# Ledger of designs, part 1: VH-VL binders against q2ft37

No score or structure here was measured in a lab: all are predicted.

Target 1, 241 residues: q2ft37
Amino acid sequence: MGHHLKRVVSPKSWGIPRKTDKFVTKTSPGPHNKNALPIVVWARDQMGIVRNMKEAKHVLREREIIVNGRPVRHPDMGIGIFDIVSIPKSGKHYRILRDKKGRHVTIPIDEDAASSRLVKITNKTIVKGGRIQLNLRDGSNVLTDKQYKSGDSIVLSLKEGQKNEIIDHFPFQPGNMAMIIGGKHSGVVGRIIEHIPVPGSLPNRVILKDESSGESFETIDEYVVMVGRESPAIDRWGIEE
Below, numbering starts at 1 at the first letter of every chain, in headers, positions and changes, except where a header shows other numbers; Kabat numbers aren't used for antibody chains.
F, E and O are the ipSAE of ESMFold2-Fast, ESMFold2 and OpenDDE, as the mean of both directions, binder to target and target to binder. V2 is 0.75 times the mean of E and O plus 0.25 times the DockQ between their complexes.
[cut] marks letters that were taken out.

## First folded at step 3 (VH-VL)

Design b2
Fold by ESMFold2, look of step 3:
Structure b2 (fold): chain C 241 residues (1-241), chain A 121 residues (1-121), chain B 111 residues (1-111)
Amino acid sequence: as target 1 above (241 residues)
Amino acid sequence: QVQLVQSGAEVKKPGASVKVSCKASGYTFTGYYMHWVRQAPGQGLEWVGWINPKSGGTFYAQKFRGRVTMTRDTSISTAYMELSRLRSDDTAVYYCAREGYDFWSGYSDYWGRGTLVTVSS
Amino acid sequence: QAVLTQPPSVSGAPGQRVTISCTGSSSNIGAGYDVHWYQQLPGTAPKLLIYGNSNRPSGVPDRFSGSKSGTSASLAITGLQAEDEADYYCQSYDSSLSGYVFGGGTQLTVL
């Protein structure tokens, strides 16, 4: 018994790697930073909706918690930024964001907002039969006939019958809106001014303009997630200073 | 013994704001969502929204977004609902109601006695 | 009109059986969301009567029962007693409104 797709778990934490994910295996700099959160920690410690591991396992066995359109079966499955977490029987839906201090923030959202998710493309692979597989930041993948680039974001449907259909695309390019998910400027929404490739092993640099302050700043391309074209796809962030 | 003790009746003029309190006792306050539900005189029940006292997260019915704010103070186990820009059709009894613990339903298992808010010019 | 439709009133004699319907749509009961029932005695707050379609909390007599089928739910009261005279509300979740919805209420009169 199991899913068609492996759930994201931390290989370092569990000793039985299914899939290596940058979210789970690459903690942000500093001892307190974490890019993935076990679902049981979220439910018990952050949300207070279960009392202990036994109750968490019961809830998961009953498939009451849905992450990105799939029931969670393992209490140690990780969740991260932009994930959609749902408790559909009670009509509660959440989007996971990150505050300026690098802590996970859980934003309640309505049904329409919970029917799709934003995901960054990390790379792509040609699979058997010549099809293109997009490998996504959350460790999942989708097949496509269209050309997309590493660093772009796509919006995937979570609606029944349309799961994993690409319904929107935000190219990584100057003029488009991005959210910063790491480093000094975590949580800032800005417009890309310039992408500066850096030869060798050093990260590429990205210059953005913070639309709220009007000031420019620099980060690395790893921390940049496209969230729109001329305007953000998300109307308001749950991050507040 | 679960109890939800609400603040007393209020009389307000149109355009004012009201803040109703709901003090919880007899259970772990942060372990249960709290709903607010109102009932206009001679009318049925209308859901206003919920708050998770643990996280502070809130979600409001579309009709009340922009006018309602739900907060809590976990140190005194108290939830609050503030409704602004009051109109005469906001006259109602406002109930706080605790959501039941289990995940398969969004029912309210314990209710406060209600707070009558009257909006009159 | 309320999102969940209930008859405005029902009546029965002591000892009889009455039923109260709660009719929804494909965005609420028809989408598989649970139905809950509340009793409201005159001048009091609502009290939970049935949750999760058919479950009775401790202290609710066996003569109250609930069921759900398709887009509708039903509350049945057998062995009707004078103290059952009250208003009864069904509740569910509606995905199109992203919120909880109540029926318009049913006034039960014990003859």
Scores: ipSAE 0.772, ipTM 0.906, lowest interface PAE 1.1, mean pLDDT 85
Fold by OpenDDE, look of step 3:
Structure b2 (fold): chain C 241 residues (1-241), chain A 121 residues (1-121), chain B 111 residues (1-111)
Amino acid sequence: as target 1 above (241 residues)
Amino acid sequence: QVQLVQSGAEVKKPGASVKVSCKASGYTFTGYYMHWVRQAPGQGLEWVGWINPKSGGTFYAQKFRGRVTMTRDTSISTAYMELSRLRSDDTAVYYCAREGYDFWSGYSDYWGRGTLVTVSS
Amino acid sequence: QAVLTQPPSVSGAPGQRVTISCTGSSSNIGAGYDVHWYQQLPGTAPKLLIYGNSNRPSGVPDRFSGSKSGTSASLAITGLQAEDEADYYCQSYDSSLSGYVFGGGTQLTVL
């Protein structure tokens, strides 16, 4: 009961048909929250790699699906943007992204690309010992001795023995490449043209330019994730519109 | 009674493109990845790439990236492989092959009969 | 050139046992990826012979067996029959290439 949603009220971002089964798996509280796609929905409805919940549970019990370097154990585990999903036995790896309509899309990636993941820094906390804890958008955190800023993106290693090591950093600043991950312009990748601080409690504004189309987009800080510097750090953005 | 029926032989000139089709039947088309494998005359098998018929997602061997495009039409359970900028060394029999064991192990359990693509000036 | 190395040819008399080796590396077989085997009769498409290192699909006689150890795999054929004359290919996945890979193939001749 509490683990299911009526399919008709499932988030549009899931990109699944709503006029099929009455219920769909509800995402458990955790990473990405409302923006999360249950792994079973991903596997069954988007990827078609399992046919039903029973098969999904079997696959998960066998640790056949790995998300961000960890085996998935529960079908209601949520995945979201920039997560890396792997099926080790088949050598298949995927990156979760958003299309221009804000729907979750799955991009096949190679081994090298799957060895790291991108994540936005939401804020930072000083912990005992003077180290800095970076609180990340997906709800996870990492400790570092280096200085980073809220709004920046970091690249975390998923390699065995180097898990969660920061291997790259994309500053939130004009001139760098970013992706919009919320609002009506979700999925857009562009270069930050201007950051416009807004006094008060209102969100700061960010203007991005899609260099391929020449179109400019305005959004807020919260919806901006740095995805590179001069060029995007990932090879593919989206599948098809 | 899984069957993969491929399009007929093609003769192309260098620089041209070829699109081979593979119509699947006897199973749920979107429930299995489809691979493409080629074999040059008298040579071994070479993996080209796979497509997920459900999502449309594709993954190509590095060698073919930029030249190969795999697509599918789920309404007719047909997979397509298009290879562009053809060269003489692209001459081969091209096979579509269904991935077995429901996506998990990366083997091909059923194969089409192959489509001979000849590239010659 | 093939990532997985097979002997180019093997031969045996009817009733004999033959083995075909498939030698990989730490990036494929040694990385834990399964090895699969295909039989290709002359003028035909490959046919799945062994999957998951040692499993036989339905229709494949038990005189065919597969094994894997370390960075290598092996296909064994017992009670060799004339109809076994074919090319045999091993296949796996290679992490360094991010792709599925085949052996160079082994031509089996039944004497």
Scores: ipSAE 0.836, ipTM 0.935, lowest interface PAE 0.6, mean pLDDT 92

Design b4
Fold by OpenDDE, look of step 3:
Structure b4 (fold): chain C 241 residues (1-241), chain A 121 residues (1-121), chain B 111 residues (1-111)
Amino acid sequence: as target 1 above (241 residues)
Amino acid sequence: QVQLVQSGAEVKKPGASVKVSCKASGYTFTDYYMHWVRQAPGQGLEWVGWINPKSGGTFYAQKFRGRVTMTRDTSISTAYMELSRLRSDDTAVYYCAREGEDFWSGYSDYWGRGTLVTVSS
Amino acid sequence: QAVLTQPPSVSGAPGQRVTISCTGSSSNIGAGYDVHWYQQLPGTAPKLLIYGNSNRPSGVPDRFSGSKSGTSASLAITGLQAEDEADYYCQSYDSSLSGYVFGGGTQLTVL
């Protein structure tokens, strides 16, 4: 029973009804961890493109669903914010985002948008040969010869022949656009106004301003993902934006 | 017995908006994407966009982005297509069409009878 | 204007075999997207005729068949009947346009 959760205790971020079936698929350890939505829950409960687990397993065996350029094979694979989910045969592509309530939302996107994905740099490690390994928030990593900073976001190509190439970079700095991906302000997109380093083990503070509402928000470094420079690089951020 | 019942013919002036409805029955409304396709008089078929009734997610053809809005009311199994800033070349029969059971192939298996929208000054 | 190219018209006598071509490109049929066919009788809505290149929905006679090769698809009608007189449209997806696309339609006349 290690592969299931009681549906009533499923994360609120999944945005699924809790008073239906007793159990729901538990996300396997991997990308996004506690913030991950199982692909079967996405397909069945959010998207309604499969009716049950049996059907989900069937379509996964057929490699009908691709996440970040890789076919999904297991129903408990987790997807999360900024992941690109594609159904190639029907030309449907989606970006996973968060709404202002912190719930996973699925945004349909076109081919061009689906050719890349955004990911935050968590830290970096120097590997043999002097190259830099960027450790990314989703648990993946990429090698580069360029200098980036922790907290920055990079855009990775998903195009064939160019997979995982860094095609853009959004520095973590005041004046650039960011999205809050955790805490009570999850889903908010705003411009970084101030970065306030905090001495000790406490997280640094970040002040963002939602330019659409004029409202300011305070959060921590961990919850901030750069999503652009002067303007957001993503066109749509959610159905409840 | 899948049925898609569309609203009646509309006559609009240029610059106006039109909202066409499509009531679905005979199947679970939220389990199938709904497409909208139009056909100008004497012309071929033109895809407008689709909506996922389950999530409310929409995706429009580039040509119609900014002018078309697709919505749905799941309580009454009805899909809506609104087209704004109408012009004469928007005159067409507008069809709602359910995406086929094989979601992965991208076809429409059931079509409404169409709604004629006439745009004239 | 149509992304997929069809002959504007084809004709045949009852009992004959007719073929309707649908020519695409590397961004649609050639990219591996499935081709579907619709029949539109005069004054009616389109009806699904073939899906997934060669599959027939229930109720569609086996004298209708679809095929796909390279950047083109084809609809074949054997044993042509008077009731087959209609417009036929192929449909696929085009990655360059990020959208579903139709052929220009083919008017089939039964002589």
Scores: ipSAE 0.890, ipTM 0.949, lowest interface PAE 0.5, mean pLDDT 94
Fold by ESMFold2, look of step 5:
Parts: C-alpha cells; sequence; structure tokens
Structure b4 (fold): chain C 241 residues (1-241), chain A 121 residues (1-121), chain B 111 residues (1-111)
C-alpha cells in the first residue's frame, strides 16, 4: 500500500472518471509536476492501447513507447503538456496539450511535427569557459552560445544527429502568443499585454488578452509558456484554439 | 465472430458529401483502432486514415485532410467516415478495417465488405 | 504509382512455388517498418494473409510465407492451388508520407 492515489482524488487534468473504488497509479518523480499524467494511465485509460499493468510493463520493457526522443522505462513516469509521445514501430505520434477546461488531451501529429518539441526556459547558468546552460521546465538542459531569456520558449530538434539543436525561439514579450498551463486560466491561449515584475519572493504578474473572447486576465509568470510570436504555431504544435 | 457491417452503396453528385458507417460486433470496440481504406474500380488499395474509438483521436492521409472526418459512437459500436466535396475520382469501394491485436505493427486483421460510393453527374 | 512496387502479375502451375516481391525504399521497408500481406479474391474484401513480415494468422496454411530484407519483402506460396488465384497486396508504413502505403497489387493466375 501507499504509492497509489485513489481514483477519486486523481487530478482533473488526467480526464479520467474520478469516483471509483479502484486505485490509480501515482505519478513518480520526474520532469513534470504532480499533475503530470502517468504513462500507464495514458496508455491504458486514455488511449486503450494496453489492457492492464502487466501488459504496460511488457511494452515499456520492450521500449515501444518513446517520450521526447527517449524510451520510457517506468509505468509511473509522468508526461505533460508539449510532450511528444511516439510509437515508432506503428508510425503513431502524439503531442500532449490542454483543452480550454485545463484537461490534458492527446493530439495525433505527423512525423514532421513529432521531430521537435517546445520547452520553456526556466533559468540559465554560466558554466566553465563562459558557456551558457539553459535550464528547461522539463528538467533538461541545453548548452548555447546565444543569449536567451528566462520565460522564453525554444523549439528543440528530436531528429537523430540534431538532438537538442535549437531550431526556433518564442520570446516572452508583449505582443507574442502564450498558453497558460496552470491556475484558473489553464489551457487558455492569449497574447501578452504586460509583464509586471514583483519584488522579492512574490510571483511576477502577467496580463494577457484572450483574443477569442476579448477578455483580459492576469496570471503568474510560472504559468505562462510562449507558443508563438505574433501568431500562434497552432497547426504544427496542435495548440488548442 | 468478429464482424464489421457497413452501410449500403451510395450514388452522389460532385460537390456532395457521403457518410459511410461501420458497425462492429464480436469484440470490444474501443480496444482497437479502426482504419478506412478505399479501392477505386479495378485499382489498388489506398489508405484514408484511422480513428481510435476510445479517445476519438483521428489521423488522416494528407490527400484527404480537409475533406474527411472520422467519428464514432461507442454506445452502438459504430465508426463513421464522412467525405465532403466529392469528385468523380472519389468513386471507390470504402472499407473499414480493424487494426490487429499487435497494435505496434499497424496491420488490419478484419475488414468490412465495403461500401461502393459512386460520384457522377 | 504505388510507393511499394509489386509485379503486376505472376503465374504458376498447380503444385509449383510462386514468389511475389514488394520493393520499397529507405522511408518505409528500409527504415525497418513491418510488411503485411493481404489476399483479395475477386469481388471480396481483402483478407489478412501475413503480418509482421512473416507471421501467419490462424487459418492461413503454412504454404504461405513472408520474408523481408533490406528495402524489399517477399511473399512465397508453395504447393500452388487453384484457390490461390487472387490479387495480393503488400502494406507498410512510410515516414516521409506519415502514412500507411500499399503495393500496387499482384494478380496471381493458376495455370
Amino acid sequence: as target 1 above (241 residues)
Amino acid sequence: QVQLVQSGAEVKKPGASVKVSCKASGYTFTDYYMHWVRQAPGQGLEWVGWINPKSGGTFYAQKFRGRVTMTRDTSISTAYMELSRLRSDDTAVYYCAREGEDFWSGYSDYWGRGTLVTVSS
Amino acid sequence: QAVLTQPPSVSGAPGQRVTISCTGSSSNIGAGYDVHWYQQLPGTAPKLLIYGNSNRPSGVPDRFSGSKSGTSASLAITGLQAEDEADYYCQSYDSSLSGYVFGGGTQLTVL
């Protein structure tokens, strides 16, 4: 006992029925927060491509499921927004996004779209020789000679021979499009109006406009992920409109 | 035991739409992807796309994107393919085909008998 | 033009061995994707014959066999019988098209 959530307390973002006497798999430590979706819940409950935990463990042992270019090994590994999930043997690829209700949704994508991933820069570190290490929201890092800022998004290649090459950049600035990944506006895509720095340990504030509704709203900068410049990268990224 | 029963033949004018149904029985409908494949008279097989009946997710061959919509109704174990803005070269037999038990290989193990769609003026 | 190339026709006498080729490229069979084979009798839907390169589903006689090497695959039929007269299609996945592809089909005639 002890490592499983009861299904009734599972995060809403998983899009599974809540009220059951059956336990669900808890998310183990990994690159996403506690609201991340365990790969086994995704495969069994959302996608129906495995029937039970025994089959899921077999599939993972055979390295049939690739997340962000790497085989997933543990059924508890969490997947989250912007992750690329591939089943290369059958040519099926997916991007994990959120709908306007803040629930994770799985969007089938083509080979070209599956060859790159979007990540947010959380901070950067100067390492030996004056090189810059970008530390990314998913816990990974990338070395670069170029100047990027915390809060920006970058697009990383997943292609063999080009892994972790930065192939696009979406600056965190007024006028650019962002997706909200937490709080009451989770899943909303909006345009940055203003970034309001706040002293000390308080979160910085960000004001955005949801141009589909015309409403302006406020959130904190940790919930903001840049998904485009003056226009969102909707088709390539599968972002909810 | 596994059966895929498709709707009857249809005759349509260019520019119209057609919706073909495929009712599954003898297995758990939501456990298997469903493919749609067409065959023009006297010609070979052409893949149109697939649907995951559990999630509702779809993926279409590039040639059909913007004109095809695949849906399902899990309460009656039925998949649908709708093709719009029909042209004469859309005349074909349209098959539904269940993806086999080895999901990881992408083959079709059971096929419907086909629905002939004729597009003529 | 089919992405996977098959001979348009093949013939053989009863009892003989017949081979049907399926030639692809580096974006499909050459990338390691499985090849599947379907038999289509006149006026009927396709029927799965071979999956995963060489596996026979239940009910398919062992005189049907499949193989794959390099960018090509092959279906072999031994002990040819009159009932084998049909069209045969190979299938694979193509990464450059992001989709499933079929060969153009091979009409088998039993003499």
Scores: ipSAE 0.711, ipTM 0.889, lowest interface PAE 1.5, mean pLDDT 86

## First folded at step 6 (VH-VL)

Design d40
Fold by OpenDDE, look of step 8:
Structure d40 (fold): chain C 241 residues (1-241), chain A 120 residues (1-120), chain B 111 residues (1-111)
Amino acid sequence: as target 1 above (241 residues)
Amino acid sequence: QVQLVQSGAEVKKPGASVKVSCKASGYTFTGYYMHWVRQAPGQGLEWVGWINPKSGGTFYAQKFRGRVTMTRDTSISTAYMELSRLRSDDTAVYYCAREYDFWSGYSDYWGRGTLVTVSS
Amino acid sequence: QAVLTQPPSVSGAPGQRVTISCTGSSSNIGAGYDVHWYQQLPGTAPKLLIYGNSNRPSGVPDRFSGSKSGTSASLAITGLQAEDEADYYCQSYDSSLSGYVFGGGTQLTVL
């Protein structure tokens, strides 16, 4: 029962029906947080590409699903925003995003787009030898000799032979493009207008402007992910209702 | 038995739009991707794109991006393909085809096709 | 033009063996993507003939066989029959185009 969760209390971000079965797969500790979408829930309930857990386990054993360049082995592995899900045999690739309601959404993407992933730098740690370890939002980390700042985004290669190499960098600064990934303005893409440090334990404020609508949005540092510089670096952002 | 019933033939002027329907029966509609493939008269098959009826997610061939829109109505197990800004070279029989195996990408059942003729 | 190359036509007498080639590249067949084959009788929709390089769906006679090697695939028909007269298409995925691709088609004539 340790791997089960009552459907009625499943995270809203999963966007799954709650009145079907009593239980649903509980996300295992790992990438992202405990509210990450289990891969089996993604495959079965959102994508409909497997019918049940037995089938899900079968396709996972066959390494049919790759997340961020690694085959998924367990059905309770969590996926989250900006993860790249690939089906190598059929050439199908997907990027996980969030819609305006904060729900996980799956966006089909091109082969080229699937060759890299975006991830936010949460903080840095100096490791033995003097190298810098970047701790990433999804719980992973990468080593680098270059200087980056917390809040910045990096683009990691998923190409064979170049896995986890940093191939691009988006600084957290006014004038650059960002996406809001939490709160009531989730899914909004805009240009950072102002970063407002707040004294104390309260989160810093960030003001973004949607250049399409001209509307300004205020959010907190935690919910801001840099997605480009002068322009967004990826093709599809969120789901428009 | 699995059946894909497509809408009737269409005649359109250049610049117009056409929307072809494909009603599925005999299986769980949301359990299989639906592809659209076209064939110009006397020519070969050309892949247009696919839709996931469960999620509504779509993916189009580069050639058709910006002009094609695939949708579905799960309540009536029907997939739609709309092609806009039609031109003469869009004249073709358009097929819907069920992707039986999501993991390897082959289609086991095809509609009978819908002829779309674009002429001035 | 089709990304996968097929001969425009092949012919054979009843009872003979014919082979239809499907030549791809490193971005499709050579990249490891499966090849599928479809049969299209005159005036009809395509029908699945071979899936996963060499597998036959139910209802397809064993005289049809598929194979894949390197950047190419092949459809073999043994014991050719009059009813086999049709167009045949290979299909795969191309990573460079980010899309499914078909061969140009091969018209098979039974003499």
Scores: ipSAE 0.902, ipTM 0.951, lowest interface PAE 0.5, mean pLDDT 94
Fold by ESMFold2, look of step 8:
Parts: structure tokens; sequence; C-alpha cells
Structure d40 (fold): chain C 241 residues (1-241), chain A 120 residues (1-120), chain B 111 residues (1-111)
């Protein structure tokens, strides 16, 4: 993001809480936040659907923009890869992806595709009563009684009455399909060959095979998002090769 | 004055492709979505899809997916619709229409239409 | 068959009131999506007549009005004039089709 764009989309005059995320539940910062795109930059500069900040504030007050099933409240709220952005009144829906240069791209999608979202599990917390809280890459969380592991992806329903129900699961394991969301291989869809844990503060390594080229490559586990099991789920998530 | 000027009538054989243009003037081309709507002879209006001229993003009615491609050239404020593998029931007047209100999805200015005739 | 159902034709004498219905379903009008109306004079492109269920653009006479209730919408024309002879289309969005939908059109004849 440019320096002047960040100052424009985060005006101090709005009084937005600067650190409420430090004292919320045990969600951790993730790569999503490092590459977040402010909603006003998306709407004004990428999409051209608002002309200025005044119009942006108006449409947000009217709850015209829904991100992952929730109305956006502030122009500086961030969106990132795999987010679902919806304009329910006119039936326009989008999935946010990232190109190989790390820039956000916006893919128009239909109602069915917009009814769920893919999200990576960052870690989990055992809460009172023995229930499991999954902490997700986008900073949100979900409770479950089922077994999931960090690094897995889950698919959450966005349908009314079923919001945040887990409707699919892609384990982080050899043989399953992943999309790379950062580094040299950003945008590549590949099959996991091996996960190599590394002790200490060094990133864990993941070796994958690019199914389209047949070439193997290495990345860090931070950049790996599971997008399928043994079969590619390319069309479901709007992934281009 | 807002104006949408479309390319001239086309006659095509089944299996061919056609590319219709829509040149916009009198407004900021990248500030409004452009829709394509067709009307077969003696029939009603049928939505084909839209394009966001700013981003280039497109969305097509299910009936046309795989056969339609919408593009634009922002340097000349022109939107295009290409329909491939034409068949006789594609004979229609094809309109471009400016979506005035992104949030409610209605169109305020329409081109005069381009007649595409598909005959064998 | 059109997703939104309109009568194929209506007629009225000058000065009378006519109503054109637009009947949808739970995936479009019944889901709360707006209804817009277009007038198409013979040999011309459609022209926006009513937007957002009941709003008139500048330059549209106030004898044109729109309403929406339940799964249906209506266009009313009072004080019918000869120049009102045209085809009228309703438009909405349909979530099952993920797209815009038009009614089949209503041919208005001024007697």
Amino acid sequence: as target 1 above (241 residues)
Amino acid sequence: QVQLVQSGAEVKKPGASVKVSCKASGYTFTGYYMHWVRQAPGQGLEWVGWINPKSGGTFYAQKFRGRVTMTRDTSISTAYMELSRLRSDDTAVYYCAREYDFWSGYSDYWGRGTLVTVSS
Amino acid sequence: QAVLTQPPSVSGAPGQRVTISCTGSSSNIGAGYDVHWYQQLPGTAPKLLIYGNSNRPSGVPDRFSGSKSGTSASLAITGLQAEDEADYYCQSYDSSLSGYVFGGGTQLTVL
C-alpha cells in the first residue's frame, strides 16, 4: 500500500479504536493482516464504485457492503485473500485473490460461490467447558467439537441461519492440494509432497509439486493454504493457473 | 451529454463469432458498470452480463457462459461484447446499457442497439 | 419463459388508468430485490421509467407510478395518452440465476 493511501483510509478524526484487537479473544495476527486492503481503497481506487471518502462513508453507513457475512463499519477495515465481498441489494459478489506480484485482485462470483468462504486455521484454544475454539487466519474464530489442526483449511457457510457452520475441511497433509499465497510462488496451485518441521523461530518448510508444470518447489508453511484434498478444487475458489 | 454509440449491424453464419462495440462519451467511462442486454425479434429483453470498465471484471448470465466475452479499452472509452459459436436463436438486437446505480442495479442510458442476424 | 411474469398486453382509452403487473418469486421480488421499469417505444431502445420500486427519474411524468408488495410489483399509468403506447418491461435481480431478470414485456395499446 502507498503511504498516502494508508493515511487517507485511516483518518484519526474517526476515533477508531487503535488496539481493541490486543485484548479480544486469543486470535493471533496472520499474514492476511500484513497484506490487507482497506475497503475504501478497494471501493474507490480498484472498483471505482465510490468517488470519494464522503460517498464511501455514506455507503458504509447504509450497510451496503458485506464482507464475509458482516457489514463493513469503517473505511479502513481490511480485506484480503479468499474474502467474500457482497453487495446484496444489487446481487454483486466478489472473491478477493492475490496475483503473483502480491496485489489484490477481485473476481466476480455467483450467489452459490458467495455462500461460503475458505479460511485457514492458525491455531486453536481450549475454552471453558472443553470446547475447541479455532482461531482463523483472518482474525476470527469458530467453536467446534470436531478435530481440526492448525494449517488445515475449513469452509464456512455464509448462508443466513447457517453462518459459520463448517461445511468442508481440507487437511494440511501430503497428497492434498494447496494454493501458495506469498513469496516467489504466489498464486501457484500444487500438491503437498512433504512438510518439514523446523524447530525454533525459523519457518517450517513445505515441498510441493506444481500440477500444471510437474516441477517441485519449496515454500514456508505460512504461505500454504489448503484448497482441496486429493483432487484439485480450482474452479470452486476462483483460482486461475 | 451521455452517449453510447454502438457498432453497425452484422450478418453471420451459424458457428461464427461476432464482436459488438459500445463507445461511451459524456461521462467518466470507468465510473459505471456496463451491461449487455439482447432482444430477439418479437421477444423481450434478456440480460447477457456486465463488465466493470475500471477493473475489467466481468460477470455473465449462466446461459452465455463459455460463449460470451466482454472486454473494454479504457483509452477510447469503449466496451465490447463477443459472442462465439453463434446459432440462429442468437439473432437479436444487442444493447449496451450504463448501470447508473451500482447499489440497486438499474440502467439509465442505453445504446441504440446492434442487430446481429444469424442465418444459414 | 420469463422469470418475471407480465400480462402480454393491456389496453385503455385516453384519460383512463391502466396497471401492468410484474409477478416474481421468492428468489427475486420476494427476496426483497428492487423492481425497475423500462418503456420501449416502437423501434427504439428501452428507456428508464421507474427505479427502486417507486422512484421516477427527472423528466418522467408523475402519472407514471410504481409499487411493490410481496412477490409482485405494479406499474400504474393514469391519464393515459396516445404517446404512452409502447412495450413495458419490469426488471429485478434473481438469486437463483445470479443475474438480472426482465419480465416478458407488456404491450400497451391506447384505444
Scores: ipSAE 0.824, ipTM 0.931, lowest interface PAE 0.9, mean pLDDT 86

